VH-VL binders against ADP-ribosylation factor GTPase-activating protein AGD1 (AGD1). Designs and how they scored, part 8

Target 1, 225 residues: ADP-ribosylation factor GTPase-activating protein AGD1 (AGD1), of Arabidopsis thaliana (Mouse-ear cress) (q9fit8r1to225)
Amino acid sequence: MHFAKLDDSPMFRQQMQSMEESAELLRLRCLRFYKGCRKYTEGLGEGYDADIGFVNALESFGGGHNDPVCVAFGGPVMTKFTIALREIGTYKEVLRSQVEHMLSDRLLQFVNGDVHEVKEARKRFDKATITYDQAREKYLSLRKSTRLDVAATIEEDLHSARTTFEQARFHLVSALSNAESKKRFEFLEAVSGTMDAHLRFFKQGYELLHQMEPFINQVLAYAHQ

## First folded at step 14 (VH-VL)

Design r107 (from r89 with heavy chain K54D)
Fold by ESMFold2, look of step 15:
Structure r107 (fold): chain C 225 residues (1-225), chain A 122 residues (1-122), chain B 112 residues (1-112)
Amino acid sequence: as target 1 above (225 residues)
Amino acid sequence: QVQLVQSGAEVKKPGASVKVSCKASGYKFTDYYMHWVRQAPGQGLEWMGYINPDSGGTNYHQNFKDRVTMTRDTSISTAYMELSRLRSDDTAVYYCARVPWYYDSHGWFDPWGQGTTVTVSS
Amino acid sequence: DIVMSQSPSSLSASVGDRVTITCKSSQSVLYSYNNKNYLAWYQQKPGKSPKLLIYWASTRESGVPDRFSGSGSGTDFTLTISSLQPEDFATYYCQQYYNYWTFGQGTKLEIK
């Protein structure tokens, strides 16, 4: 959004209001997306817990290290499998953490931080607008018979109110520009980073199992004797 | 007393230019936007554009953008409107008008100049 | 541009009559942040420049007789002359200054 001039005008204020409404709609969508992300990362955490539980059960079935039952049921094979499954679990926990930091935290910052700053800047702008309009009304009402000291006070109040108004307008424009920038760029980057995190997760799992493939095939061939 | 006094009537040929002046008095010239409005014979009022006399910044209606130039001389509190490549349908009374709402282009007009009649005929 | 439509285009009335003129805008001229309607009314007599009567839709300019009043909001506005005087026979224009500056077509008020 480009403001060719920071003019106070109905057109300028209409543009700001449109951007505020757009930011609020996006906030609601981000909140829903954040809740979905929290549910997803919670599921990854539960999945990790389940992975560890499965590995612990498999270790117990295979028996303790140097246990004769362990040897009889292919304990060394079970140990290799449990080590691999435990590593896959840790990859899942890394994925969970990455999704939380790259996406969930950014969504929450937009909802609670950036849109909040727009609302606070709007509040200050509205107050400054009222004060400036009141000062302009007093200035409009000045008469030639008004005492010079009273007129000077009204003019000083007018200039002070204009300065405060311009500062509040600048801050509101800045908050809106920040929210607009995040709307267009930051969410695409966050989603893309989440996709990259998934790519790395699956790549790590593939590479781990790929390196085990000769062993898996050897064990399968032995089991089919 | 706030007053806007415009230059006198002009008769022009099609294709010529006209420059109308508007002398302001009784107020601080640079604090208030100046607008230009015209009225063809028997017709309503048509907004042409404005100038910010402090900065010199202008905004023109699309119908005039390629033919109108608005300027000012702050040392003599005078605004100018120049319309080029005149046509017969530019025959009108041309008014300057102040926005009395402090440093705001968007407002009502008070006062108006007395008007300058521009006649374009062959 | 915001189109301003006045009604009626002409009106005949007698001294002492109550007269109403309406003005409709194609878009709202109410600015929510200051709660003001960006609408003015002007009186124009033949050979003269327009004279401001009312701004902010309902605020009477200093020196304008109190028989003139403005009302309305958003898109619909009315100028009322409560008791018509001989000097009130003129053409009346509404004007919006919300988004650019456009005028109604005018209402000519004539002696019946």
Scores: ipSAE 0.502, ipTM 0.798, lowest interface PAE 1.8, mean pLDDT 87
Fold by ESMFold2, look of step 18:
Structure r107 (fold): chain C 225 residues (1-225), chain A 122 residues (1-122), chain B 112 residues (1-112)
Amino acid sequence: as target 1 above (225 residues)
Amino acid sequence: QVQLVQSGAEVKKPGASVKVSCKASGYKFTDYYMHWVRQAPGQGLEWMGYINPDSGGTNYHQNFKDRVTMTRDTSISTAYMELSRLRSDDTAVYYCARVPWYYDSHGWFDPWGQGTTVTVSS
Amino acid sequence: DIVMSQSPSSLSASVGDRVTITCKSSQSVLYSYNNKNYLAWYQQKPGKSPKLLIYWASTRESGVPDRFSGSGSGTDFTLTISSLQPEDFATYYCQQYYNYWTFGQGTKLEIK
């Protein structure tokens, strides 16, 4: 909902407050989602470290290319397996990085940036509102007997307070509109991008291992002789 | 002194239109919203709508939006309310009223015009 | 719309009496942000336009006698005339300006 051309009123301010409350509820859910994402990406990082450790152990067990033990286990095919396992590890690191960038960072920007900007705009609006109401009260209370220089000062203060109030109102409406639009675009893009990152991870892994199928069969046939 | 002076009584037939004027004096006409309120014989007060005399922007009650037009002429500090397709139940006294809270549509009414009696009879 | 209900619909009283008129709104007219009740009271004598008595629920307009006072908050409001005078016979209306503009049905005060 946009607030352009709306008169200031209790109804208008109630609607702004409702949007602020909705943004705060969403902030809390985003914060929980962010913490889940960090836990997940930390798990992927640990998994990557474990992959590298596993491959290193396999290489140490088999020795180098010229090692007689390496030849006994299929030689160059075993080297293909360790290379493939390292590649799967790098795919996992790419997934971790993509989830962090596409989802975790966006969730954090909403929580710490966009909602914070709404809160700061609200504070400025509240201060401008108090000043404007005070100026309007003084203007209402003017008497015909009020000194001309005092009346002129009251009118000058009124017009200045109105300008500041309208600027603050516009900034608050803009911050609320930005937060509203972010929940539709940023979250759709972030979640969809995260799903695509998972698709690519599994597709790359499948394609790599599928190309390895003849070599897998070769080693199994050798081992079963 | 702040004053709202309305046009004189009108007698109309059903289906006709009426245009009531409200001339403001004693204050800056464009600083304050102007509202219109009517009162049928023996009945209470019914809000019809307002105009911002600065911008010309209007807001009408749902019951009147199809038949009412509110305008103003800032050069003579005068607001107008026109009600079309009159019915016998539009017989009422029609008032203009100012909101004395600077540049705010939402406020109390002071002063009121003296009222314009509109009689719709067949 | 916010419905404004006045009680009583009519009332007879003697000069010197204390009179109270109650006005209830179907929704709160207190805007907690500015702590103002968006409620006014008007007096209307036969053949005359309404005259403002009180705004912001309790602020008396200039020239209104001290015997008129307003009180209440949120949904429940009263207009009190502390010592009724002959010129106070009239119809009294409450009015909210929180969400649109609606009036109570009126209270006709007759002097005995």
Scores: ipSAE 0.509, ipTM 0.804, lowest interface PAE 1.7, mean pLDDT 87
Fold by ESMFold2, fold request of step 21:
Structure r107 (fold): chain C 225 residues (1-225), chain A 122 residues (1-122), chain B 112 residues (1-112)
Amino acid sequence: as target 1 above (225 residues)
Amino acid sequence: QVQLVQSGAEVKKPGASVKVSCKASGYKFTDYYMHWVRQAPGQGLEWMGYINPDSGGTNYHQNFKDRVTMTRDTSISTAYMELSRLRSDDTAVYYCARVPWYYDSHGWFDPWGQGTTVTVSS
Amino acid sequence: DIVMSQSPSSLSASVGDRVTITCKSSQSVLYSYNNKNYLAWYQQKPGKSPKLLIYWASTRESGVPDRFSGSGSGTDFTLTISSLQPEDFATYYCQQYYNYWTFGQGTKLEIK
C-alpha cells in the first residue's frame, strides 16, 4: 500500500476511497469466512460433547463388578480405554479453542472493529473538511477594509480548522493502513496457525493411540484365544 | 497588490542548466502553493510541478521529474525552478503561478508571473 | 493524465458577435465530495501571461467583464462571450485541476 503523496488532493482522496471500498469488500469475505469458522468450531464442541457421552457410556458398561467372567477381563481394559478417549476429547477442545482465538476472533475483530473504525474516521474527516472549507472561504473573502478584530477571528478559526482537519485526515489514513496491514499479514499468519493447530491435534492423537497399540493387540489376541 | 515577478530572459547552450526565480509580494508567501508552467513558442501550456513554500515539499510532472528542482527561500518570499540538461526543445516561456486557495495544491492559477523566456540553441 | 479537448482550435469573428468555445475532458472533473467542477478558463494575449477569467467552471473572477460566462459540468464545459469587443481577440485555454493540471490546446480568436 502506498499513497502517492500525503498532501490532501482529489487524487489522495480517491486513494482513500479505493482503500475504503477494498476494506468493505474484504469485510464481506471475512463475514462469510467467520460464519464458516463458527459452524466448524461449534461442530468441534458438539464432537467433544459426544466424546464425553461415549466415554461415560463405556464406563457405565464396564463399571459392574457383578459379572466376574466378563468384568475380570473388561475392567482394567475399559479404564485404560476411557482414560485415552477422554484425552483425545481434550485435544479436540484445545483445537476448537485455537481455531477460535487464532482465526474466528481475528475475523470478527476485523468485521466489527477495524472496519467500523474506518467508518467513524471517515465521518470525523467529512465534518472537519466542511469546517475547514468554510474557514478557507472566509479567509479568501478578507479585504483591507475588514475590521481588525473580525480578521483576527477569521485567521484564528482558519488555524484551528486546519489543525482539526489534519488530525482527522491522518487518523483516517491510520485506520485504513491498519485495515490494509491485516489484509496482507495477519490473515496469512492466522490461517497458517490454524493449519499448525490441526497438525498438533492429529499428532497428539496418533501418539496417544500408538503408545496403546501393543496393549490393544495383546487384548485382541487373548480374546481370540 | 498581489504580484509575482520573475527573473530576466536567459540564453543557454544544450546541456546547461537554468534557474528561474519568482518573487512574491502582497500576500503571505507560505500560505499558498506555487506552480510552474511552461509554453513553447506558438504552443499551449504545460504544467511542470509545484512547491509548498511552507514545507518545501514538491511534486513534479513525470516528464520533468529527473531534470527539474523546485526550491524556495521564505526569508525573501522567492520560489525557484531549475531545469538541467537543457535541450533545444526546452526553449519556452516559463511561468510561476499561485493557487489562491489557502494551503491547497489543487486550484486555479491567479496571479501568474510575467514569464521568463529561456532560449536553448547550439 | 486527463486530456482536455477544446473546439474550435481557431475562430474568426466580428466585433459584436456572440462566441462559444467548448472544452471536453476525458474524465469527469466534478469532485462529488465538495460538488465543485475543477475547471478554469484563461485568456492570453501575445507576449503576455495568461489571465484568469473563470474558476470552478462558472465563477467569474473579480474585474472580468460580465460578457464572459462559463457553464457546464462533469466533462463538458463552455465559455461564452456574449458581445465581442476589440480587446477580446486572444487565445483562450481551459484547464482542469482535478487530477494534476492539464490545459486545452487553446482556441485562437481572431478578427474577421
Scores: ipSAE 0.395, ipTM 0.695, lowest interface PAE 2.7, mean pLDDT 88
Fold by OpenDDE, fold request of step 21:
Structure r107 (fold): chain C 225 residues (1-225), chain A 122 residues (1-122), chain B 112 residues (1-112)
Amino acid sequence: as target 1 above (225 residues)
Amino acid sequence: QVQLVQSGAEVKKPGASVKVSCKASGYKFTDYYMHWVRQAPGQGLEWMGYINPDSGGTNYHQNFKDRVTMTRDTSISTAYMELSRLRSDDTAVYYCARVPWYYDSHGWFDPWGQGTTVTVSS
Amino acid sequence: DIVMSQSPSSLSASVGDRVTITCKSSQSVLYSYNNKNYLAWYQQKPGKSPKLLIYWASTRESGVPDRFSGSGSGTDFTLTISSLQPEDFATYYCQQYYNYWTFGQGTKLEIK
C-alpha cells in the first residue's frame, strides 16, 4: 500500500492508522522469527565449538604425533581428516555469520529502527495535531473588536502550528512508506539469501568430504583385512 | 461582504481552451483555498480541484489533471482556471468556491461564485 | 471515491409540509478523532450558485432559517425542512468532505 494522495483528510489519517497497525503486526512476527533465528545461530555456534573440540581430540590422539600409535593409524591420513574436519567447522561458522547478518540483524533493525521510527513519528504527529487544533480554535475565536496586534499574533501562531503539523505529517508518511517498502522486498531477499547460504554450506562440505573419500576407503580396507 | 465574482460566459470550439477568472473581495485572499466545481446542464456538481493562493500549490481531480491549470494573482485577489482541449461534454457552469486553509483538505464551500457558463460547440 | 446517494431524486410538496431528504455515503464520513461528520448540505435555485445550509452534518450556517435541520451520522444523513416555505423550492445537494469532495446527485423539491 502506498499513498496515492498526500492531502490531509480524515480518510488519509485512517489510511495512516491502518498502515501503522499493519506495521505493528509485522513487528510482532519479526520478533518471533528473530527469536527462532537466534536459537538457530546459537546452535550453530555451539556446533562449531564442538567440531573444533572433536578435531583437537582426534589430532591429539592420532593426527599430530610420530609415535607408533599414530603410525599404526596411518598418520598422514589422519592428518588429512583433521584438516578437512577443521575446514568443515569453518563452513559452519560462515553459515552462522551469514544467517546472523542477512536475517537476524535485518529483523532486529526493522523492529528497533523502522517500526520504532513510525511510532516516534506518530507521537510527534499527534502532538502537532493538538497544537494545530488549539491554534485554529483561537483563530476562530477572534472578534472584530480584537486588537490588531493580538489578532496578528494568533494568526502567526496558526501558521506556525500548521507548518509544524505538515512537517510531522510528512515524517510519519515517510516512515510508514519506508516500513511498507521493507515489508515487500527486504524480508524476501533476506530469506532467499539465507537459503542460498545453506546451499553453499552443504555444497562446500560435500565437496571437501568427497575429496577424502579415497582415503576413507583406504583406511576401511585396511581395517577389514 | 465576502464575494466571489467570476468572469462572463464563454463560447468555445472543440479543441480550444477557456480561462475563467474568480475575483475575491471582502476577505484576505490567501486565507482560503480556491476550489473549482462544475455543473453540466441538468446534472450534479463535480469537483475539479483547488489552488492554495498563498503558495500557488494545486491539487486537481484525476479526471482533469492533464487538461486543467489553476493559477492566481494575489495582487488583485483573483484565481484562474484554465481548461484546455475542450470537448462538448465540458459544456457546464463553472464555479469557484472558497475553503479556509486551516481546514486543509476537509472543509465545506462557502461562499460560491455566481458561476461562469462555458459552452463548447462546433 | 466516496459515493453520495440521495433519496429521493425528486419530490413534490406543498407549502407548510414537512420534507425529509436522505443522503447515504458509500463509506462512513464520521471521523473518530473529533467525532464529527464531514457532511454538508447545499441549496441551489435555478440559475443560481449553491448556497451552504448545513455543515458538520447538523450545524446550521448563519442566516439559514431554523426550519432547516440536519441529522444523521456515519453513512446515513437527513435534511429536514419542518415547514416548507415558497422560497424553499430548489435542488438540494449533500456533500462529503471526508475524502476530497463529492456530491450527491441532488434532490429536486418541486411545488405540488
Scores: ipSAE 0.577, ipTM 0.799, lowest interface PAE 1.0, mean pLDDT 93

